# Ledger of designs, part 25: VHH binders against F-box/LRR-repeat protein At2g29910

Target 1, 352 residues: F-box/LRR-repeat protein At2g29910, of Arabidopsis thaliana (Mouse-ear cress) (q1pey8)
Amino acid sequence: MGSRDLISSLPDEILGKVLSLLPTKRAASTAVLSKRWNNLPALVDKLDINDAIGGPGGFPEFIDKTLALLTNSTTIKRTSLNNEFQYGESQVNTWIRSFLERGCLQLYLNAQSLYTIDTEFFTSNTLVELTITGGFSPDGLLPPGGVFFPKLKTLSLVLMTFVDSDMYELFISGCPLLEEFLLRNDEIEIPPVWNALVSSPSIKRLTIVHHFPNYREAHDGCWFRTPNLVYLDYSSYVPDWYEVDLGSLVEARLDLRSWERLRDEKAGGYGDCDSVYDDEEYPDDPILGDVTNLVTGLSNIKTLHLSPDSLEVFYFCCKSMPVFHNLLTLSFESAKKEAGQCCHFSSISLLT
Short names: E, the ipSAE of ESMFold2; O, the ipSAE of OpenDDE; V2, 0.75 times the mean of E and O plus 0.25 times the DockQ between their complexes.

## First folded at step 14 (VHH; framework vhh_8emy_2)

Design a5 (from z2 with E103Q A110E; at its last look DockQ between E and O 0.69; V2 from the best seeds 0.67)
Fold by ESMFold2, look of step 14:
Structure a5 (fold): chain B 352 residues (1-352), chain A 124 residues (1-124)
Amino acid sequence: as target 1 above (352 residues)
Amino acid sequence: QVQLQESGGGLVQPGSSLRLSCAASGFTFDDYAMHWVRQAPGKGPEWVSSITGRGSFTIYAKSVKGRFSISRDNPSKTLYLQMNSLRPEDSAVYYCAKGSLFQFIRNPSEYDYRGQGTQVTVSS
C-alpha cells in the first residue's frame, strides 16, 4: 500500500514507468522534485510531446532540450507529437528525423498545420505502428518498390492529404508486413485525394471512413484487393461500382450511405426548399451507387453488421443477393433508447 | 510579430479575373503554410485555399477548385491568389492567414485576422 508521499523512494524502473504515463512536458517538470528524478529521462518508456497542455510558449526549446537529453543513451518505445499550434516546418522535420533515428516502435504524428515531410529520412527499420493525423504531406514521390517501414504492422491515416492519388498504394507497398490499415476522412472541405484503392496481400484488418458528400466525383469506383482480409469496417457514400477480392473475410461492419438520401438532406430543410446550389452541386449523372459486387464479395462471411442506411442501400443499390452459406450473425444498429443501451438484434443465422 | 497585408481586390464583372497579394513579415515565411480565407457580408469566414511552406502542395475548397490558384514567392515573402472565372458568390473580403490548417477548415471564426483584408466584389 504505497502513497504519493513515497514516489521519490520508488525503484528507477517504476519511477520511469510513472513518468511515461504523463505527457512529456509534465514529466520533465516532475524531474525537479529530486536529483534522482533529474537522472530519470533515460528510463522514459513513452515520449508524449503535446503543446495543448502548456501552449506554444517555449515548446520548441523544450522539445530540443528533451531530445538532447535522450540521444543515444535512451530507448523510447512510443513517441507522440501533438502540435495544436503551428511551428516551423524545418523544426518539425528535425524532430521527426530524431524520432525515427532513435528507433521508436510507435510514432504518432498529429498536427493541425500543413507540413511537408522530408522523404529522405522518412524510414525506419524498427517502427511497428504509425499514425498520421492532420496536415502531414510527404514531399515528392515515394520510390516504387521501396521498403520504408519493413516492420510496420499498423498504419492509420487520419485527415491527411497526399501529393497525388498514387501515394496510398506506394506507401502501403513500402510496408510489406502491414496487418492493419485505418483510413479516416470525415466530411471536411478539403478535396479528397485517395483513389479508393486498397491493394495489399498482408492487410488483415481494414477500417475505412470515406465521407466526402460534396465530392460525388470521388466515388466512381472502389477497389479492395485484399485477399487475406479478415475484418472490414467500412463507411462510405456508395460508389458506382466495386471490384473486390474479399475471399478470406470473416466479419464486416458496413455503414453504406445513399446519395439519394444525401441529396434530400441538402435540398430540404423546411419543406420544399429548392436549394440555389442543387443543380451546381450534383451533376445529371445517376445519383444511385451500385454495391452488388461488394455484397457478392461478402458471400462467405460469418458475421455482418449493418447500419440502418446500409439496409436501404442493399434494397435500392444492389441488383442481386448472393447466397450467404456461412453467415451466423446478422446484426443491425438500432436507434438509442433513453440514453441507455443501444438496441440491436442478438444473432440471426442465414443458411441455404 | 506576424504582419500580413492583403491587396489586389476590386470591382469586376462575372467571368473576370483578379490576383490578390499578401505581403508577409515578422516570421520565416518559407517555413510556414499559408492560407486564404474569405468572409461575405452576414456570413462567417470560409476557408478558400492553402499552400505548404515550400509551395509543393496546394489545396482548395470545392467552391473555388479549378478557378482559383494559390501560389507564393518565398524570396519576396508574398502569397498570391489568382482568381479566374469570378462569380457573384465570390464577393467577399479576402484575408491571408498563417496558422494551423484545420483551424481554418473547422474553426475559421476563431482566428484573429491581422490584415484589413481586400474586398472583392463581383457585380451580377
Scores: ipSAE 0.612, ipTM 0.837, lowest interface PAE 1.6, mean pLDDT 76
Fold by OpenDDE, look of step 14:
Structure a5 (fold): chain B 352 residues (1-352), chain A 124 residues (1-124)
Amino acid sequence: as target 1 above (352 residues)
Amino acid sequence: QVQLQESGGGLVQPGSSLRLSCAASGFTFDDYAMHWVRQAPGKGPEWVSSITGRGSFTIYAKSVKGRFSISRDNPSKTLYLQMNSLRPEDSAVYYCAKGSLFQFIRNPSEYDYRGQGTQVTVSS
């Protein structure tokens, strides 16, 4: 009973959808199966490129062949590039440029190597979501008009570097419709790339993870110039000062860490109890940081979620507690790493 | 074939300066980020510094920041590490490396390419 090739009898549109469910490498490989399949890769709406499988050898050729096969494809909505191996910077930029020129809506870039992104060509009129992870560093001339992504709504930067704070600010300002911004720097001990400034009138949701316990200078101050921000998820060591415009903030999750705790954790690991309290004058003013301006900026918030550390920070690092007139929900996170059980503690009178 | 050759190491006193060099061949040097890593006796490899292909961006480990400077001369295909204010804890074999940065940080034993290394000893 000859195995009836039922798949090849399907309409091209259906086959395209099926191929979109396959890894790009497999989808691309189908092009060599028969003449019937040669054009099917052009119907793929998702391009996921990953070099993790098969090693660095032949990967550039694979990408180039894939791109060649997709040259006439107008259906690609999502593109991802995951590079675990080191490639030439020029090649990487060529790939990125090619992806952007194709008019994708979503772009995911991940690299385990350092690459300069040529900013002059790092622009798209169609891109709505951008995620960059790893050793990318935007540098060069600005795109025409100083706009990187005019339609970008969601931006996620994870372990990304900027050559300077000016480029970072230009990058953010070059996304005039940005609504959701995620910045995360916590996994690898790399030099701080964030100047602790978020300035945008369009951002409504902000997630920041900024943990550099070994870089106190990365926590000197923080600026939130986000007048239309509705949601804030903020995790950081406490800076010395805040300047905030959070007039529209409705909900916040805070995970603030004190620098003093770091002293105790470092002291606790060496079990030898006999440290004779030599009265060395601990310099009196533990640089605890100051969250007063941040807390004041939160005074109109409706929902507040605090980590245990944040509660301590509020206690020790806030000079004056404002009245929270609009606060409806206050919750505390449990120290247990387990799942998001927000213990809804009713209105503890402490804020009153 | 990728070749990396380090030089410039030696015995120096604390507070002194030393300049390491790495001669590279077998690839388009100016198109690849380069790295310095070091390994002290009894310790694992430690990432020191990295520089992008064009040399426009540099990063440093906290332990060497402000004291070390990475640079490159692309026409001569040479990577440099200027080490100032040397300390005894800087004593190690220094390697020039080509590869993924985050692999060096997370898995220092996994290098795409590295040289034979040059010994730096800081001692009074």
Scores: ipSAE 0.724, ipTM 0.883, lowest interface PAE 0.6, mean pLDDT 86
ESMFold2 (binder alone), look of step 14: mean pLDDT 84; pTM 0.853

## First folded at step 16 (VHH; framework vhh_8emy_2)

Design c1 (from a4 with G99D; at its last look DockQ between E and O 0.61; V2 from the best seeds 0.00; counts 0 for: pae E 3.2 > 2)
Fold by ESMFold2, look of step 16:
Structure c1 (fold): chain B 352 residues (1-352), chain A 124 residues (1-124)
Amino acid sequence: as target 1 above (352 residues)
Amino acid sequence: QVQLQESGGGLVQPGSSLRLSCAASGFTFDDYAMHWVRQAPGKGPEWVSSITGRGSFTIYAKSVKGRFSISRDNPSKTLYLQMNSLRPEDSAVYYCAKDSLFEFIRNPSEYDYRGQGTQVTVSS
């Protein structure tokens, strides 16, 4: 195959995409790339590092070389790391630390392996958005002083877990300007670690999907200490107790689920005339979730969206219903139930 | 080439303890998370436990939490599973794994075991 300067002839936009795909035959192309590497930082707005197309061969060396050439960049604002293959943990942490040290504004991390993140050095004075969609677990001590992402406004944790529950609160407290927090853990058989506590004076928008139907013991309570929260999107099985500070809340979407045992006992023949003749005793102390304090905390809301399951929760798991003084919109979510078709979400809104 | 060799299984009574070992070679052991999975006759593979490369973070399936303990000795490149209070339901072939945990959990039927596994039988 003849050697020519194909890399130098490519549009600069294509060079950024090629950097993530270099194969194991890199030796013959390195001299050409060296000439243009010196200008790369001025031309790249986003660095997307993805091993799915090129495979694992030469991928670590490519990343190491790329980072060495980008040491003085002011143009890389967004970094994505997507690892479909397994690499060494020390090497992956070196990459992540380098992304943070280079002044990245948005960082997206995804991996199919389980990696430990070095939390003592997991800091950035520039990061505004952090998304972790699996495969990473912080470990070690948080940075001294408790603030490590002073500019972070958006944090999204999907299928991510910590060493223990205290780290969620410590992580959030390390982000004093945080406005949006998303936590999604569902349809995974990994045991929950999150202790159902969110405490932040800065969070304005909170999205929580916490579906662990096999871990009733992890649902003792839920605490929302979020006095400035404006929007809540909350999907969970009902805990035994809520403590909430939601005085600024304007809009809520609730997808609450009762436990099968609790719903079955209330909906069955507990007071049925057929059970009057049964000499068998019902369970003395059924386990019941209690949504009362959450609903009371919503009393001044303007817009409320309820799933069908949430209506059952309000009926079975709520001891008292407050007067909704400011409610303007009440929507009921419904979904098509036909087999073999895609599900559709719809709502019916009642305007006051 | 990754090589994994499980050992330490046996036939025991309920309530007994066993310690499984997994000797690893062909990769930088301390840089990778390791997992234990098991497969009982007539059932699909079941994830049991995971440990990070440094050994500082461990996760257990609900069925074994509090009874099993995963650990590793990075100098000797050995993964361990201490199994206490064994039950008949724990009977299975146990395998160690160096693979994507989330891909295994989502697609357990596609998992390719690298070792022969070690049989644990709990009978009464």
Scores: ipSAE 0.422, ipTM 0.737, lowest interface PAE 3.2, mean pLDDT 74
Fold by OpenDDE, look of step 16:
Structure c1 (fold): chain B 352 residues (1-352), chain A 124 residues (1-124)
Amino acid sequence: as target 1 above (352 residues)
Amino acid sequence: QVQLQESGGGLVQPGSSLRLSCAASGFTFDDYAMHWVRQAPGKGPEWVSSITGRGSFTIYAKSVKGRFSISRDNPSKTLYLQMNSLRPEDSAVYYCAKDSLFEFIRNPSEYDYRGQGTQVTVSS
C-alpha cells in the first residue's frame, strides 16, 4: 500500500500553516525538498530565530539564508530573535531592520550581549507588540518625526538599557498608541538611567519591577505621569518621593519593599563581615522612603492588592493615609508563594 | 581568532590612579561591546564596566562607579579603564572581555577568561 503522500496533496496555504507550526530552522530546511517547497517557507506566519541550539556557528548564515527565502514574504506576523551568543552590532541591527521592514505585528528580541540599536531604523508602521529582553540599547538619530512605532500597543522592556533618560522618554513618546507597558529590572544590579519615570497619556496598563537593593540612588524618586492609567502593577523598593498623576487608576497591585528590612537581612548574614559598608556614610536617620504621594494618588482606586511588605511600607512610610472613597476590594497577598489564593478580605471599611 | 591583551596593571598606593589598556584583534572591534572584569584572590569574578561598540554607552559596577572610567579607541582597537582613587579592595587581576555581559553577570562561575589579565595591586 504505497504511503499516500497526504502532505503533498495539501494546498500551499495549508502547508504554509503547517510549516508555521515547526521551528523556523526546520521550516526553512523544507525549501530544498522541491521547487514547490522552495516557496512554502514564504507562507510562514512566524519567524522564530534562536541560536541557543547548535551554537553560534552558522547561525548568521542561517538567518541570512532564511531571510533570503522570505524576501517576498508578507505573511510573517510574529518574529523572535534570541541571541545567546555574541554577534556584531551591525549584523544584529541588519537583522532587526529586516524583521521590521517585513511588517511583522509582533517582535521579540532577546540578547545576552550588549547591543546598540540604531534608532534611526528602529521603526515600523505595523508593529503592535514589542518585547525586548537583555542588552539592547537604543542609540542614534530618531526615526522620522520622532516616531518609533505608531501602532505599538504593547511594549515590554526587560533589562533594556538606555543611553540616557532623554532617549528613554523619546522612545516611549515615540509610541503614541502605547496601551500596555512593562518595565522589568530585577535580574541584575544594573539600574536603568530612566529615573523611574513613566510619562504617557496613552498607557492604560503599567507593570513595573524595579528592584535594586544595593542601589539606593536608583530609587531616588518615581514619576507616574499616566493620567489614563487604569491598572498598575508596581514592585519596587520605596523611593524618597513620588510624583503621580493617576486620576484614572481603577486597580493596583503593589509590592513595595522597605529599606529597613534590607538592613536586617544584611545584618543577619553573620558571615562575610568584610563588606565594611562604611556605616559612616549612611545618614543616621534611615531614609525609609515616602509613599505618601503615591498613596494619595491611589485614593480613588476601586481595587487594591497589597503585598505584606507593602502594608508595612504603608504603615511606616506614609505620613498621612487618605480616605479611599471608591475602594471596593482590598486584598493582601500571602507571604507564602503558595498558589493564587487571593484572600478576598472583604471591604474593611476604613470607616472612621 | 579573537585576541585580547591586557596591560597597565601594577603596584600602587591607595588613592592613586592607573590606566589599564586592552589591545584587541581578530574581530571588528567597533562592532562589539567590550567589558572589564576582575577577579580578586579567593573571590569570584566581578564585572567592573562595559562600553558599547560606538562608545556612546557605558555602565559600571557600583563598587567602581564614580572612580573608574571605561573608554575605547576604535581606530587603534584599544579598550581602556581609567581607575582613580584606587582602594585595596580594587586589587585583582583585571581582564578585558568580549563575552556576553548578561551571561557573565548571571553565571560568573562559567565565565572563561581568554586573556592573561593584568594584575592590579593596591597596597599601602
Scores: ipSAE 0.752, ipTM 0.891, lowest interface PAE 0.6, mean pLDDT 87
ESMFold2 (binder alone), look of step 16: mean pLDDT 81; pTM 0.834

Design c2 (from a4 with S100R; at its last look DockQ between E and O 0.65; V2 from the best seeds 0.00; counts 0 for: pae E 2.2 > 2)
Fold by OpenDDE, look of step 16:
Structure c2 (fold): chain B 352 residues (1-352), chain A 124 residues (1-124)
Amino acid sequence: as target 1 above (352 residues)
Amino acid sequence: QVQLQESGGGLVQPGSSLRLSCAASGFTFDDYAMHWVRQAPGKGPEWVSSITGRGSFTIYAKSVKGRFSISRDNPSKTLYLQMNSLRPEDSAVYYCAKGRLFEFIRNPSEYDYRGQGTQVTVSS
């Protein structure tokens, strides 16, 4: 019974979908099977490029070949580039540019190396979701009109660096339809140049992880200029001050960490006494930070989730507790990472 | 083949300044970020500073921030580390490196430092 080549009997569009289920490398490799198959990779809807498998050797050639194969492709909706190895900055930029020019809706960039992104060409009229993880640093001329991504709705920046705060602000403002923004800096002790500022009238959901326990200066202040923000997930050590416009905030999850606890953790390590950090210059009054303005800005919130540390911070670092007139749900996270038990603490009517 | 040669180290007094140099060859220098890593005696390597290929962006370890300045001259394919206000704890062999930033930050001991490094000793 001749093994009916059932695959070859499928329409090209279906084959393209099937190929989209395969790793890009495998999908691309099918191009050599026949003249028909040579065109099928162009029908894939995703481009996932990862150099972690197979080492750096031949990877650039692979990408270039793949891109050449896909020159006429208009079906790619998702593109991911994972660079575990180091490449020339110019090459990386060429790849990124190529991805953007193809009109993908989603772009994921990850790099273990440090690359400047040429901002002049870092633009797309179609991109809706952008995730950048690792050592990317936008620098250069602005795209035309100062708009990076006119249709971008979701932006995730993880460990991304900016040359300066201006570029950061321009980058955010260059996404006029940005609704969801994730900014995470928690893995390495390199504070971002952004001064803990998020300013956008379009952002509705904001997630921030800003943990620099060894960098007090990275926590000097925090600005939330997000008048239309409805959800905030905010994890940080307590800064010295807040300036907030959170007039539309409905729900917040706060994981605020006290600096005092950091002292105790450092003091408990009895061992290496020798870091005589001359205690002399730290002003006697431990700057605990001030969350008063943040808490005041939250006064109209309906749902508030607090970490245990946040509760402590509210107690020690808030000068005046406001009345939460609209608060419907207050929940506390359990210290034990045990799974999802949101202890729904009922409405403790702080109506005292 | 990538070649990196560090120089400029020496014995200096606390508070003094020193400028390290790294001559690079075997790759398109201006197309790659460069890094300084140091290793003190009895300690693991520590990332010090990085600079992008264009030189427009620099980052520093906390321990050296405000005192050290990384720079590069792409035409001469030279990386620099200006070290000011040197402290005894800055004593180490300093290596110039071409590689992954996050590797140096997370696991600097896993990197094969091909250069000989340059010895910096800060002592009274």
Scores: ipSAE 0.858, ipTM 0.945, lowest interface PAE 0.5, mean pLDDT 89
Fold by ESMFold2, look of step 16:
Parts: C-alpha cells; structure tokens; sequence
Structure c2 (fold): chain B 352 residues (1-352), chain A 124 residues (1-124)
C-alpha cells in the first residue's frame, strides 16, 4: 500500500479537510490522479484562484467545474482571487457572484488591471473579512446605503480608487461591526481621492499608509474620529494639521515623514532624480506640517514605536509636547533593522 | 490576436485640441480596461489615462488631468482620447493598450504595444 493509498483510505470528510489546507491548484492536481479524488473539491472549504507558484495560465475551466460541483455541497468558507494573468471582467464578476452566493466568509481580491465590480456585490450578509488589492472599482457612484457588510470585522483596501472621497465614508459606514481597517495608497502617478478622514465608533485597529510625495494637497489635514481605537499603525507625509479622537488608544506605531527630508533626499540624489522635484510644491518651500494635535492625542498611550524620521518630525513639527503619563514602552527602529528597546516610565517628555 | 490601430494625431499649435482614436479587435473589448500611453523621443513610455471596460470610471496622470478626457464606444470597439489645451510637453507617439494597470505603471517599457501609435506634435 503506497502513500497515495494511505491518503485514499481516509474518510471523505477528512480528505476534504486535508485538501482545504492546500492551494486549490494543488488540490485539483491531486483529484486528477483518481476517480475518488474527482469529487473531493466539492468538500473543500477554501478556493484559491491564482498562480500559487507563479506559473503561467490559470485553470478557468477547472474553476468553473469546481464551482459547479458545489451545488449541494459544503459552502466555500475562504476565497482568494489573484488575477495576475488578467482574466476578463465578465468572468471575474461571475466568480465573485458565485463566491458571495455560496456564503463566503473571507474574500481576497487582487488584480493588476482595472475591473468594474457589479454594485450588488457591495452587500453581503456573510462576509467577515474582505481584502481588495488594486484594480477593482464600483460601477460608478454607489447610492446611499450601497455598501452593507453587517458582519464584516476586517477590511483592507490597497490601491483601490473611487469616483470621489465620499465613497470611503460609504464603505466605513456600511460596516457597522468593523474592527480592523487597513488603507494603503502610495502610487505616485495616480491622484489620490481619499480626504484623510476615518470616522468609526467600531474600529479597534487601524493601519494607514498614505504616501503621495507628488501631491502635497493630499496631505492638507487628517481626521481620526475613532474613539474606540486601541492600535494605530500610521505612515504618512506630515499634513498641516490633525483633528483626532484617540482616547482609547493603547499602542501606536508611527512612520511620519518630513517634507524637508524629502526635499533634501531629492537634492542629494542625482542618480534618482524625479521630475516632480522641480514643481511649484517643492522649490523654496518652508518646513511644512504640524503634528501637535496628533501627539497630544497620543498622550495617554502605553506603547509607542517611532521611526527615526518620526523623532525628527516630533522635534521640528510639534509646537508643544505633552507629558506621556502612561507610557510603558518606547521603541524605535535604527538605520538597520533591530529589535526596539522596551522601557517602563511613569512620566516622559519627548525631545523638543 | 489583439489588434490595436491608433489614429488622429497631427501637428498642432499650443492650446489646440486633438481627438485620438484606437480601433480594437481580436478580444472581447467590453471586458477589459483600456489605457493611453505616450512616448516622447528619447524617453521611456509614460502612462496617460485609463478607463474601465464599461466606461464608468476613468483615471488620469497628474500631468494631463483636467485637460484630457478618455472615453470608449463599446459597440464600435473604439477607444478615444480627447486632448485639450495641448502643450509642447505633450508631444509624443500615443499608443492605446490593453494591459495590467499597476505593473504597467511601474514598468511600461516591457508592455508589448500592438499598434504603430499616432504621432502628436505640438510646436512651440
């Protein structure tokens, strides 16, 4: 009895669980090897539509066959669609519809092209986790109430763009139980539309990467209206002002970037010249940015991680420094990555 | 096989308008986003604008936003670029493209442009 025979001797329920732990392409390859295995994809609680090893060409026919086998079987629990090979929009929407109709709990969408997603797909009673990385957009402006994910706990939007900034508010308000929100936008050629507002009573963990060195207008101000936030991971060029409600915040990781340091780096790097360095936003500009209200909003935290650039921002772009009454751990990352130091303090003042 | 035919370029004065066209065949046109890219002499390709397959969402590079308008007519399989307030810096060969937007933006020189492009020259 060979190793394949040992695996084949397991009950179908156990084999389905084993295959659920593998990328779908590998699970499908196993099923092709025997008649018994042909029905096992119907028991898989995970579907992964991508090139798991980076090889060319997906299996659209296999994916369609797998979805067809699920009519009277266990629902798909987790779905990943990574469109590195640029499937057509109609096929992608057909797959997304099938994932949602089968009660998907976790959906990961990644594309390198620009696809319109049908507006009905922004409502799901089952999704708990949604990640959209680039290349997906609603079909025009969504109506009020056009986003509704009543069970969604985790939302990640990476390089997703909208008609205007109101769409971000629509997404956040559409997720009443949202606990974790990640927003990452750092493409320098695509104009940002996010207005730097996060307003949510439910978000507990927030990650923001907002890097637009060529768009100073994208860093005018920032609102964090997140009274129940406990963890903040924030990386941005410094806006001119903040308005924050961070009273529940326990831990922050900051990577605040100076406009003056950006100017200095471009001036010193002939080999890395950017045409944007000479536009009106940079020549002869004064030191810009004011983090006073952000730093004041952090005054009661227990753990603070600072990048080296953030220390300089605190020094040059902060008009006054609060006393950090509750700070227990202060760490930083050196020029080479190493573990930060953990210290206990009853009171601390940052460098002024 | 994908076939793209650009047209509508020409020699114009600063401040003029031009409308570029791209006739497409060999794929399901409505199902894919389309892009305009330009390449000035001695320069690498530069992304200009993109539009979704349904035409409902458009995006523009900073250098052309507010002056250029991308559109498409799906029944005729045709992509357009309306260029207003042309500047000498807009002089380039313009290509339409079917491609992967974000990887294209990072490395547009590796894209296999299928048409000859159409020359736009804005004389100072």
Amino acid sequence: as target 1 above (352 residues)
Amino acid sequence: QVQLQESGGGLVQPGSSLRLSCAASGFTFDDYAMHWVRQAPGKGPEWVSSITGRGSFTIYAKSVKGRFSISRDNPSKTLYLQMNSLRPEDSAVYYCAKGRLFEFIRNPSEYDYRGQGTQVTVSS
Scores: ipSAE 0.539, ipTM 0.798, lowest interface PAE 2.2, mean pLDDT 75
ESMFold2 (binder alone), look of step 16: mean pLDDT 84; pTM 0.858

Design c3 (from a4 with S109K; at its last look DockQ between E and O 0.57; V2 from the best seeds 0.00; counts 0 for: pae E 2.1 > 2)
Fold by OpenDDE, look of step 16:
Structure c3 (fold): chain B 352 residues (1-352), chain A 124 residues (1-124)
Amino acid sequence: as target 1 above (352 residues)
Amino acid sequence: QVQLQESGGGLVQPGSSLRLSCAASGFTFDDYAMHWVRQAPGKGPEWVSSITGRGSFTIYAKSVKGRFSISRDNPSKTLYLQMNSLRPEDSAVYYCAKGSLFEFIRNPKEYDYRGQGTQVTVSS
């Protein structure tokens, strides 16, 4: 009973969808099966490129070959590039540019190496979602008109670096329709040049993780110039000051960490005492930070979620507690990472 | 083949300055970020500093920030580390590295430092 090649009987469009379910490498490899199949990779809607499998050898050639196969492809909606190994900046930029020129809606960039992104060409009229993870540093001339991504709605920057605060601000401002912004700086003790500054009238949802326990200077201040922000998820050590415009904020999750606890955790490690942190240079008055302006900025919020540390910070680092006139829900996170039980503590009317 | 040759190390007094050099060959130098990593006796490797291929962006470990300066001369394919205000704790073998920044930051012990390194000893 001749194994009926059922796959070959499928329309090209269907085959393209099937190929989109395969790893890109496998999908691309089908191009050699026949003349018909040579054109099918161009019908894929996803391009997932990862060098973690197979090592760096041949990876650039693979990408270039794949891109060549897809030269006429207009169907790619999602592109991901994962680089575990180091490549030339020029090559990486060429790939990125190629991805953007193809008109993808979603772009995911991940690199374990440090790359300069040429900002002049880091632009797309179609990109709606951008995620950058790792050692990407935008640098160079601005795109035409200073607009990077005119249709970008979601931006996620994880461990990304900027040459300076100006470029960071220009990058954000160059996304005029940005609604959701995730900024995560944790795991690596390399503080960015920007200290959790977010200034945008378009951002509605903001998630910030800014953890540099060994870098007080990375927590000198925080700016939220986000007048239309509706949701804030903010995790950070307490800065010295806040400047906030949060007039539209409805819901917030706060995970604020005190610097005092860091001292205790460092003191409790019986180990190598010899980090003579010369006590001399820390001014006698433990700068605990000041959350007064942040808390004041939250006074109209409807829903507030606080970590246990945030409660302590509110107690020790807030000079004046405002009245929360619109607060409907106050919840506290349990210290135990046990599962999502949001203990809905009912409206403790701080009205007394 | 990638070749890296560190030089400029030596014995110096605390507070002094030293400039390390790394001669690179076997790759397009200006197209790659470069790094300095150091290893003190009895300690694991520690990332010190990095610079992008163009040299427009530099980053430093906290322990050296404000004292050390990384730079590069792409035409001569040379990486530099200017070390000022040296301290005894800066004593280590310093390696020039081409590779993934996050790898030697997260897992510096697993990184193959191909160079011989240059010894820096800071002692009174």
Scores: ipSAE 0.844, ipTM 0.937, lowest interface PAE 0.5, mean pLDDT 89
Fold by ESMFold2, look of step 16:
Structure c3 (fold): chain B 352 residues (1-352), chain A 124 residues (1-124)
Amino acid sequence: as target 1 above (352 residues)
Amino acid sequence: QVQLQESGGGLVQPGSSLRLSCAASGFTFDDYAMHWVRQAPGKGPEWVSSITGRGSFTIYAKSVKGRFSISRDNPSKTLYLQMNSLRPEDSAVYYCAKGSLFEFIRNPKEYDYRGQGTQVTVSS
């Protein structure tokens, strides 16, 4: 690799743990290239492709070249593709299909744009963990029998992953062994798409972050049809009602948020369609939303952790409190944060 | 070379309608999502609407939902924004954009807007 050999930038553009190529003049022998690439299964654990490092220039060609140098005998267990720049839909679909066909176990796709995705071919018989960031618009048929990932155990959907609310349910039902589901939608400027429904017999751990303070009209209800759920980590503004099946739940962490008072609505940006405001017609301190059915569904848990805002919700938005016969640990978080650290209450045994 | 040219703006009264156009060239137009962004005087850029490359899905900012309609004609490589029931707060320079939606949400001032934009002014 002399001063006249400027090939060194090419191996550095191969992201992840891939064996570097020799300088061009020495590497021109096809036997040398063939022997090194035939050893890739012994040398590659993860492929990490990230366009933020080198920018978008040459990124599609780099991916295409990398895939062309690999063979079906090469196994890459973990694949991460981080696309912060927008690329063509046809090219992105080709990349995703190739990664899935090579049989990876873990796939991270950060595609922070809107893509039409060829759902008929969005499937894998080996994938165990999947993370998707970005906006999908499904196009085409579903995979056979509606099964996307028969072996998937862990699914994370971040930002506006699906642009169609029905797709969330179709995708979850297409992952029959799914045990852990994370959904994080908190980009305030984009309208919410998820319809607040999770239905799965297999999910054991559920994490939801759904924060849309400017979309009160989208918080009609929430459905947790998860009879085998063991752990719930749930952060949301309170909807008008809940319908839940949480009979197996053992531990819950709640970060529930109340809406502004009706008096604040008179002064703020809420606005009702019909009314001259009259303080005598409104409660002095109203908080909209009703968590009664959620709280009733938690009645048999052993561990409950509540944020400060959730305490307010329990006080104002819960019509009745069930008896928590099995509760062993009740934890509270403090709203006070001094020096950038969070204050917590200690664990408390609750007598009944 | 990506080129975008906006047109169709003007001075109108409240309640009026306008249709903006964006002529696109230098890329495979139907393979990319497209966006409308606007910038009012003294304000940072604000995302307005987005549409998928095949036109199968549209999304709108809350401030314009129900009043504005984004569309595209892929054979003619043209993006449209139909703006109905215009209000004074809709007054801005409107830009079309090719890029990641979340780029415009998180740091829209750093985006290189490729056209000159088209001015929409709503006043009596």
Scores: ipSAE 0.528, ipTM 0.773, lowest interface PAE 2.1, mean pLDDT 75
ESMFold2 (binder alone), look of step 16: mean pLDDT 84; pTM 0.862

